VH-VL binders against Protein STK_02290. Designs and how they scored, part 36

Target 1, 225 residues: Protein STK_02290, of Sulfurisphaera tokodaii (q976g0)
Amino acid sequence: QEQLVAVNELNENLGKVLIKIARDSIANKLGILKINLEDYLSSLNDPILNKKGLAFVTLETYYGNSTSLRGCIGYVEAVAPLKEIVSKAAIAAAFSDPRFPPLSKGEFDNIIIEVTVLTKPQEIDVENRWELPKKIKVGEDGLIVEYGILYSGLLLPQVPMEYCWDEETFLAETCIKAGLEPDCWLNNKVKIKKFQGIIFREEKPKSEKILIIKPSEVKCKKEEI
Short names: E, the ipSAE of ESMFold2; O, the ipSAE of OpenDDE; V2, 0.75 times the mean of E and O plus 0.25 times the DockQ between their complexes.

## First folded at step 12 (VH-VL; framework fv_acimtamig)

Design w06 (from v02 with heavy chain T28K; at its last look DockQ between E and O 0.77; V2 from the best seeds 0.79)
Fold by ESMFold2, look of step 12:
Structure w06 (fold): chain C 225 residues (1-225), chain A 126 residues (1-126), chain B 106 residues (1-106)
Amino acid sequence: as target 1 above (225 residues)
Amino acid sequence: QVQLVQSGAEVKKPGESLKVSCKASGYKFTSYYMHWVRQAPGQGLEWMGIINPNSGGTSYAQKFQGRVTMTRDTSTSTVYMELSSLRSEDTAVYYCARAEKFYDYYSGYPHFFDYWGQGTLVTVSS
Amino acid sequence: SYVLTQPSSVSVAPGQTATISCGGHNIGSKSVHWYQQRPGQSPVLVIYYDNKRPSGIPERFSGSNSGNTATLTISGTQAMDEADYYCQVWDSSTYVFGGGTKLTVL
């Protein structure tokens, strides 16, 4: 009966450790950091890091005053300790994202690492499915749409903020992400789950200083012109 | 080192059931999906279904719906596949195959099989 | 119902480049994975996500995918590369394998 890590158990210092796990895991795979990764992770005895957890690791290429996406992979089922999830997600984001080539040694010093820790997804249960938009808070909630084991789609809490979506649009786009029709959320056989997340992000490549970002702080691009 | 070890070859009669085991080692059993894929003699590969060893949830290819059952035992890190109402056409090598559970934000779950069992030959004859 | 079409066989001389095609309607919009199956053995993943190599797979294996054709390429082909090769996709409802291509190295 293992418990999941809660987002409110994570502080700035643990956020720094999570980012370091991600960076060291990538460095190890590149041959830059010559360690036994399993021994390294085993040495991390903080009880919070050893709880089961959910996280995404996002990599961005740094251009000084801007960044661009370089990889984004996570685990949305709490199957292992948070420290292991972050390590595996970091490696996958660097080398297994289908949209990008494997990360090179030359890129390593020029990426920003972001770790998003997620709460346990909770199914939203309503008698009238038309009430689902009222149970969702843009800027707080991420969404998962599931239909059986093979159809699953996820949108992180910051996404509807970035695109200026309302709750119904958020539901529809998550259905599309799952490979289903936009109105799938009205289907009683489709599960809708919500979760929250907190973002720990390097301020600059390899910086000791990190930023802690809540999804509600993400500015809508429509407002920027 | 990842290893998937399957039960031995079987000879069956039409109408009987088969049950193949697949024991995993060298990784966290519940952190990956397990699939079953079969290969008739001299023919190609055919997907049968998937199990989530963590939850026990399953999904089956339409062709096998109603005849196939997949289960697991987390205490022994073993997945089982049972196929009922056997026909001569079910003569094949049956493979278990592992898949990653990571979720790519842009493309979803990975849909490739990174490690395979050694295969179990099941012969169905009268 | 999605179908992947592969040639039945391809022959190459040692040291030459082998190409194995996998045809499918709009396959360029899908992720293609490739497996090697040596005689009497189980399949081994050699390419995933069109062009990525698992650890332990020689760099002479590469892949591409565009339009209606995905391709597995083996440069500097060696005798140990003689095997059957299968392409595979997820088609939004099920997993689909190509019929397989026997690579012969003369």
Scores: ipSAE 0.783, ipTM 0.894, lowest interface PAE 0.8, mean pLDDT 92
Fold by OpenDDE, look of step 12:
Formats: sequence, structure tokens, C-alpha cells
Structure w06 (fold): chain C 225 residues (1-225), chain A 126 residues (1-126), chain B 106 residues (1-106)
Amino acid sequence: as target 1 above (225 residues)
Amino acid sequence: QVQLVQSGAEVKKPGESLKVSCKASGYKFTSYYMHWVRQAPGQGLEWMGIINPNSGGTSYAQKFQGRVTMTRDTSTSTVYMELSSLRSEDTAVYYCARAEKFYDYYSGYPHFFDYWGQGTLVTVSS
Amino acid sequence: SYVLTQPSSVSVAPGQTATISCGGHNIGSKSVHWYQQRPGQSPVLVIYYDNKRPSGIPERFSGSNSGNTATLTISGTQAMDEADYYCQVWDSSTYVFGGGTKLTVL
């Protein structure tokens, strides 16, 4: 995981391509498109897309003046090219998110696709675990909590912004996501990693225009997870 | 197509060790977890442990702690499971099983097994 | 330890609907997965995340999960559906399987 795609290597054009990969992958699975996905991905020769990467794909149902979550899946190990990760994540977000039924063809045209590309996660080193909140910046950092192989949880940088969390709450919620106690981040045996991300989002379903969003620009929804 | 091909049946004596291999193909080996699950004759499924083929990280069921070792060879896309100090109760079909590594927005990874090896019968008898 | 309880056996006539239950404390709050194991074969995932079907699994297979019971339903049961069926969940630090249900197609 040492040679990952850097956020600064990505631009609007690559963002559009990543969105397209996600949408085409979903469309193909739905049978709306009939392509060989492997050939399609192989045909993408951009060096950045072929670097190992980490990404989440988020799907939202578009209601014109509002949206709702429809699926979100990501990969956090850099074991495949970014283009493949986005494709896999998109398909998983559409059809394998446990919170939602599989996406239907009828829903497809009303879905907004968001691709979040992650930086390499870095373990946060502190002498005193109580100092961890000071090493985290809400609106910038995503978190990974790990306790062995069986307990792992990840929250994207935009998540604490969406729910108006402070750094300590962010840590606690990430612990919960890992299947651990909210104060697990005080345990020296628990690894806390942070990362950053860049967000590419369709302005509207299937729109040519995509938005580049910083996590710090995400507004608080004041909703419960 | 995804394939998990395991090593052949073995006959062991009590006190010996077994080592079963599981060769993966048809997918990116390091992109999925590998699990071992065994099944005694006429009995149900029993989880033994998990390995991350990418990192080599492992976790074992408490019942097998100190007696089981899972390893991987990324160059051959093969996972190994070794069980020592064999007992007659260890007579079983041993399966390798693949599991997804993705995360969802509000939870961890899925914790199900989407593909299984053909199984390896190990018979422990004096 | 978390325990999943399945009936030891279920019988159904061809074309009828088979239902296999998996009981567990507050299992409705967990994701339940189901595996089919035909005689002499390896387990096959037939339902994941309570009610999702993997590719290649017939639509006659469905699942539900609420309260203390998850259910695998096989509509229009066929002879080929005769098998052992196992439910499975993740609990804290281990993977838990039910005891399995032998489905006999009469």
C-alpha cells in the first residue's frame, strides 16, 4: 500500500472517468449495458487509474430538492487498480449494501453517484491516547479503527460533518463501527488510522457535470445514523 | 471463474499434525479474506479462523488457539491451515472459504462466505 | 456464546414451499446468511444479508429476518433442493453456524 493514488493526482477529468466507471459498472450489472466489464476496465490506460487505490462509492436517490442514501461500499486495502476498486465498489454499493435491497432498473436513472478516493491511511501515533482527538481534524480526516483482523471500522471524512460530530465523538463512533466499545480509542492495543479524501459527485443523475467536494464543505444534516 | 482447490485427503494418527492447502484462482487473491471451516462426519459447520492474504494477519477460534496456524503464499495464491496435536475428534472435512473485504458506510465487512473449496477429508485414527 | 437453533429436519413435497427457521436471540439485528450443502458437496451460499441472492441462485430461494427468527424459504421446491441448510451470523469475535436442517423432498 505504499504506492497509492495521491489525491493531488486526481482532477475533474479523472473524476468524470471514475464516475463513469461506477455508473457503467452498475448499468452493466443491471443489463442496461451489455459490455465485457474486464475489457472495458482494461481499455482504460490512464496511469493514475491503473495505480493501486482506495475508494468508496456512494449512491443516493435523487428527489430534486433532496437526496437519500441508497448504498455505500468501499475498499480500504490497496490491492487493485483504482479503476477496478471503483467498479467493484459501485456494484457492491448497488447490490450488496446490507441496508438496502438490490438496485432496480427503475431506480437507476434517479441515482446520484459519488466516488470518494482515499489517501493512504496513516496510523496516528501519540504517547497519551487522550491526545488522539487533537491529532484529528473533523472535515478533513477519515478514521479507521482496528483491533486485530476481526474488528475494523471506517468512517469517511464527510461522515462527522454530516452528523455534526466533534473529534472525540468521531473516534467513539468509529469504535462502534468496528464493533468495539465507544472508548476503544483509549486502548493502546487498538490502532487508530487517519486518511483524507477527495469526493467526486454527479450534480444530477447521469449529469455530465461533476462536482469536486471537500469534506469540510459537507453540511450537517442533523440526522441519526 | 472463482476456484478454490484444496489438497487431497489425509490419514493421520493422534498427536500428529495436518496441513491442508487451498489454492485460489479466478480472482485477485489478496483482495479477499480466506477462512477455514471444518465439518465432522454427520455434524455441522465449525469456524476455525481467518487469514488476510494481503497482510498475513490471522485470527483463530478460541477452541483452536495454540493448535492452529494459518499462512499464505501470495506468489502461488495459496492458503495453508496447519492443525497440530491431532485428536480423533479432529476427524473432519476441512474447507477453505472466501469472504469479501469491502466496508459499508456504517458497518464493517460482510462476514459471509461466498465461495468454498471442495473440502479435504482428514481422518485421525490410531 | 451465541447460539443459532435450526430444526433438525424439514420435509416437503415437490412443488410445495419449504421453510427453514433459524432462531437466535435478537437475530433480527444481525445479518443472517444461508448455505446449502448437498450430500457429498461443499456448502454453497444461497442467501446473504438476510434476503439477498447471489448470482446463479434461483429466485425460488428467499430469506427474511426479524425478531428472534430468520427464515429461509424455498418456493416450488425441487428434488435438487434436497440438502442440508445452515444459517450463519457474525457475533462479536466469531462466526456462528446453526446446527443445520436436513431438507427432504418427498
Scores: ipSAE 0.799, ipTM 0.917, lowest interface PAE 0.6, mean pLDDT 95
ESMFold2 (binder alone), look of step 12: mean pLDDT 93; pTM 0.947

Design x01 (from u05 with heavy chain F102S Y103S F105S Y109S; at its last look DockQ between E and O 0.82; V2 from the best seeds 0.00; counts 0 for: pae E 2.8 > 2)
Fold by ESMFold2, look of step 12:
Structure x01 (fold): chain C 225 residues (1-225), chain A 126 residues (1-126), chain B 106 residues (1-106)
Amino acid sequence: as target 1 above (225 residues)
Amino acid sequence: QVQLVQSGAEVKKPGESLKVSCKASGYTFTSYYMHWVRQAPGQGLEWMGIINPNSGGTSYAQKFQGRVTMTRDTSTSTVYMELSSLRSEDTAVYYCARAEKSSDSYSGSPHFFDYWGQGTLVTVSS
Amino acid sequence: SYVLTQPSSVSVAPGQTATISCGGHNIGSKSVHWYQQRPGQSPVLVIYYDNKRPSGIPERFSGSNSGNTATLTISGTQAMDEADYYCQVWDSSTYVFGGGTKLTVL
């Protein structure tokens, strides 16, 4: 019954469309692109874009040979069409991320947009909670921790790759992200869900060429001693 | 064009129950949280609880545990708040208030109320 | 439980800058949101995430948050800004409002 976007329905062409939705939504909010956003989204008739979906939009400032995080907001409850979720997430990542000031008009041409579409999260059900690390694959799975409706946290599949975490550390950090103790995953009332993601990223700011990234390809990030 | 329209004022006796409705329009009802906040005459704002209209899941402030029930009807885009065993100190204006469901990679869900209903005055008098 | 402290009232002359404080232990590590409530009306969000303005809120409204104090600032204060103002945070398990500040413009 529930019509969610499946990851295997997403190809390079659709990835380009999702990135364009994100970029046009930000441009419209900045006054760079003068459109009626509701009419724009309504005109997108692709059946896949009209399925309910889950996505994160990540913005990074481009420095040529490196990038730095500029915003990252997403939705993990599939309550609206994918096209609308990507638009809302893009706007929120640009203007409503508490870590950063609102994106300025001057920054617009120097950011890279990345859209991560998520699979439907599946609860990991174990009789013995200490087996949870065995059910998780770093480099493939993202995690969601939920306790009621007030406590939730999510880490994308690339995050443990970037930090060289093992599965237990990944669980603990996701608990912390949800505002819970690091060992919350041992609590039977806490739901642990896993999902996968496919990443569509502009090669350069505003480029038509995009990259499709598997989380397993993300390099372990090291701090120099 | 977001609107939250609440039911009308009520007068109640101690020991009775109240039930306030909040009808949402101008947005996708299930894509946002709904909260209830009350304000006693001449006093500040007090959070009562939250409902997820999509799942029906709820969480209540400790002060109201056991007396408050929040429900929703997705077919009419309406949430309800029921408060039982009323006392005179329950005299207040009761507000519904909407909140975003978005998540970020750092701080989790937003915890602010972007639109409020017009309020429902409930007077509890002996 | 977490407590937010606001002055009960602030008075300013028209055109001057009003400053409304919201005190809390380590409030600088929290996101602070501000609401305006005019007499007989519902609260209206005027600042979220410390310093962000919703659509339709005038530029004269701004906010800051550091250390143990968050601040709502209204520059060029107008008679229509006369209202009660509430700060609010999420504190681990509950929503906490400040006691409110009555802004008088005279």
Scores: ipSAE 0.518, ipTM 0.823, lowest interface PAE 2.8, mean pLDDT 90
Fold by OpenDDE, look of step 12:
Structure x01 (fold): chain C 225 residues (1-225), chain A 126 residues (1-126), chain B 106 residues (1-106)
Amino acid sequence: as target 1 above (225 residues)
Amino acid sequence: QVQLVQSGAEVKKPGESLKVSCKASGYTFTSYYMHWVRQAPGQGLEWMGIINPNSGGTSYAQKFQGRVTMTRDTSTSTVYMELSSLRSEDTAVYYCARAEKSSDSYSGSPHFFDYWGQGTLVTVSS
Amino acid sequence: SYVLTQPSSVSVAPGQTATISCGGHNIGSKSVHWYQQRPGQSPVLVIYYDNKRPSGIPERFSGSNSGNTATLTISGTQAMDEADYYCQVWDSSTYVFGGGTKLTVL
């Protein structure tokens, strides 16, 4: 794979741009904004935005003092420039998340957009698969589980924090995400990759203020998947 | 605009091999999976296999294991499907079909085909 | 192997609502996709993830999925809707299609 965007290449300003890309992409799809999306993305000449990258876009419904997941889509491999990935992921999160109905225009002003940019995933090598949990840090690492081309699953670093998972549970859940058995991580034929991420989040819906959040700062919601 | 253009119709004899091409345009070739699906005359759709144009990784339906080979040429944005040891039952229209690589947080990658080629008729007869 | 069952044919008068069923064991726990194939043409995705419409697909197309049955619904059926319709799921490393339903617009 080509060189991916590194987390340290990103700053608050780029974070704001990424959030804007996501929100404008969704707005355009809703017809609230009327632009040529391709032209818009092409006009963004920042070298970092034009590097291939991995990103997820998470949408949450805002209730003032609480939020709920409304959609989350990303890519498991860097297949396009970061700006395009964010745009595509945002649209998919809003309209093509299988867990949720398509976002309505009426919901748009009440959603918080979160963009998670991922580091280059690295395969975790261990002699004993039982040692994998020791190579993973909840609150820091995201996981990718791969078994051939048909089985692949990714969970963001903040996910185990949100659900209060330990490392072993995190592995099991990622296996499930990949469509495999929870103990798939014990199989040497299964690839386990870890990555880190930086999170850019709107403080409030459509807020100009963007928060930079570390996965370790995400609080447990005491909910189970 | 997304386009999948396949090679022309072929007539084969039993025991021969077929090779169908699918040229992709209008999108980033390596950003999507490519599938092959066939349809015998008057019959339904049958999945044959998948290829990742980026890595070249493949997976085939069990029915075609050992007999089907899928490849890609990234320089020409073309996917190929070769089927050997042809039988009369292999007479069908063969389709390439695109699938997205995106993933959600809990349910994995999409498993549907959003764009299809025009199809290639392959007739196997003595 | 996982099997999807569709009626072989459905007939509807113009302007009426057509319903095509796709039966499968606990299919409600799967994502169902639907394809339209007009005579002599390639399949076209009309519904994905049970009830989502791709761009360009008319709003008269809708889908639902629960229990053991997924359903494609076409309201205000038009002559151009005459086609074969296939449901499709992913099951344990295999992509499974229904047998197809021929929709005739009377």
Scores: ipSAE 0.703, ipTM 0.887, lowest interface PAE 1.0, mean pLDDT 94
ESMFold2 (binder alone), look of step 12: mean pLDDT 92; pTM 0.937

## First folded at step 13 (VH-VL; framework fv_acimtamig)

Design y01 (from w06 with heavy chain Y106W; at its last look DockQ between E and O 0.73; V2 from the best seeds 0.76)
Fold by ESMFold2, look of step 13:
Structure y01 (fold): chain C 225 residues (1-225), chain A 126 residues (1-126), chain B 106 residues (1-106)
Amino acid sequence: as target 1 above (225 residues)
Amino acid sequence: QVQLVQSGAEVKKPGESLKVSCKASGYKFTSYYMHWVRQAPGQGLEWMGIINPNSGGTSYAQKFQGRVTMTRDTSTSTVYMELSSLRSEDTAVYYCARAEKFYDYWSGYPHFFDYWGQGTLVTVSS
Amino acid sequence: SYVLTQPSSVSVAPGQTATISCGGHNIGSKSVHWYQQRPGQSPVLVIYYDNKRPSGIPERFSGSNSGNTATLTISGTQAMDEADYYCQVWDSSTYVFGGGTKLTVL
């Protein structure tokens, strides 16, 4: 019953604001944009931005005909306002992703920023764990698998669409993502949570035009030609 | 300015319990993990466990399972670590240590400690 | 359980480069973090994710990780760098620290 952002509250204009928060936060950290970041975020009074939220920020390097991953970090507990979560996730994606060096000033104008806003994850509770596949919906739900506090894996809702997975495969792959056996979802000590998301993405680096992507609209890569 | 301020040094006898507090300030308490790490005199660092201050969920190193309890009070931004059935080998400096909660899509949560408390010396005399 | 091995001590002249090794089986597949502990002080994070510096850590601190060895490198070593240094990893179920290396600046 906390005041949380709902996906249906997010329109194209708010998606543009979230992307700008991400881009301005990175620019400020690089020294390109000379602002006080706390004052900047405090000036954003839109009630939706001030609700607690969850988000991932994804950075991609733009090559004209293609892109490649450059960072992807988020927060999956609703502990702060959406505007703050997006700002922190953007900075972490740019500078603290273990697979990439810190983003350089020279790269800044050649990245695409994507913000994925998530709903609050809800634990799926069943008497018979063999019923878990029936409680998730590929194309709508993302999954979190947790075993204690130290084992966690998350897959975004577009992932099973991209790979043409059924619900059981989606569960198994999320278990693997958590560092567990593929059948871990049958273990009653393993928590399975589901959530939904919507994707806001720059069409090109720094473009005013953005793409809004619902996970259900993601086309299976194996079904192309 | 992130600060982790721990309770003062203690002297204990074998069989007693210890309870160390760690008060956080300068950041949103529930937005980060808290760990406990100890260091016996003249020796290295040993991880004891983790608490999520938001949920209160915990996980303990196997060595301490059954003897350690970690709790928190969100109204005072304080975590506590209690170790029971003390032995002389439990003589150490006990540290609280903070970790980021950001989630890297590929590798999960960070596994490093960015800020540490000043430490609490607990001496268990035979 | 997983073991990290460090030399007990390393000595370096002021202004020279110090290297501190951290050995572990296939440590190159793990993320290595490094802490500095000055006498009577708490540990301070100096390197995370193999080679990233936290804010406020001098550029003379750097790190690398490949194969079975991770290395902390301190260039232009100063008297204030005299401390114990610990490497640390996450190993599937627990946090593992190296035994520590005492850096002496002579």
Scores: ipSAE 0.724, ipTM 0.880, lowest interface PAE 1.1, mean pLDDT 91
Fold by OpenDDE, look of step 13:
Structure y01 (fold): chain C 225 residues (1-225), chain A 126 residues (1-126), chain B 106 residues (1-106)
Amino acid sequence: as target 1 above (225 residues)
Amino acid sequence: QVQLVQSGAEVKKPGESLKVSCKASGYKFTSYYMHWVRQAPGQGLEWMGIINPNSGGTSYAQKFQGRVTMTRDTSTSTVYMELSSLRSEDTAVYYCARAEKFYDYWSGYPHFFDYWGQGTLVTVSS
Amino acid sequence: SYVLTQPSSVSVAPGQTATISCGGHNIGSKSVHWYQQRPGQSPVLVIYYDNKRPSGIPERFSGSNSGNTATLTISGTQAMDEADYYCQVWDSSTYVFGGGTKLTVL
């Protein structure tokens, strides 16, 4: 992976721009906006936005005092500029998440957009695979499990926090995400990578105020997967 | 506009090898997976394998293991599929097909093909 | 190996609703995709993730998936809809296609 965006290169202002890219991309797809998306993205000349990056876009339905998941899509290979990744992920989150029907125009004003930018994943090397949990910190690390091209899974740092997982459970769930057995992380032929992330979130739908959230601040929802 | 343009029809003899090309345009070549799917005359679709144009990583259907090789040239945005030790039953139209690389929250890759090449007919006959 | 079963053929009069089934063990737990292939042409994605339509696909195309059967539904069938239709899933390490269904518009 080449010249990935580093978390320390991002700030609140760039976070706002990323959120805007996501929202405008969805709006354009809905026909709320009528722009040439390629031209729009090309017009963004910030060097950081033009660096290759990894990102997830999460959509939540806003109920005032609570929210619910409405879509979540990301790209785990840094093959395009961050601005393009966020745009694509946002559109996919809104219209291609298999758990939800395509976002309707009527829902647009009531969704919160969250953009998670990922650091460069680093393979975790251990002599004994049983030591892997000790090299992982829930609330900080996201995980990638890879076993060939067809078996790949990624879970964001905030996911184990949301479900109150420990490190071992986190590994197991990431294995499942990759389409492998829960104990796949004990297989030395399976690559385990960790990364960190920065989360930018709208305070409320379409708000100008953007929150920067640490994964460790995410509360457990006590939901079963 | 997304386009997948494949090489022309070929006639081969048993025991020979075929190599079909698929040139991609209208999108970033390395941002999508490429698959190969074939269809024998009057038959259904059969998946052959997948290649990651960015890394060059591949995975093949068990049926073709040891006989198929998929490669890519990033400079020309072209994917190649080579099939050796050809048999009469390898007579088919061969398709390249594009697939998304995004992850959804739960199921991982989408595992569908959104764009297809025009197909390449390969006839294997004595 | 995982197997998808489709009827070999379905016939429908113009303007009527065509339904094409795709059977598979617990297919409702998988994501099913559908492709249209007109004579002499390449396959075209018409439904993905059970019930989502790609851009450019008419609204008369819809999909459902539950239990052991996925279904492609074409409402108000037109002559141009005459084609072979294939269902497809991903299973563990391979991509599986149904045998295909020839839809004839009478």
Scores: ipSAE 0.812, ipTM 0.916, lowest interface PAE 0.7, mean pLDDT 94
ESMFold2 (binder alone), look of step 13: mean pLDDT 93; pTM 0.947

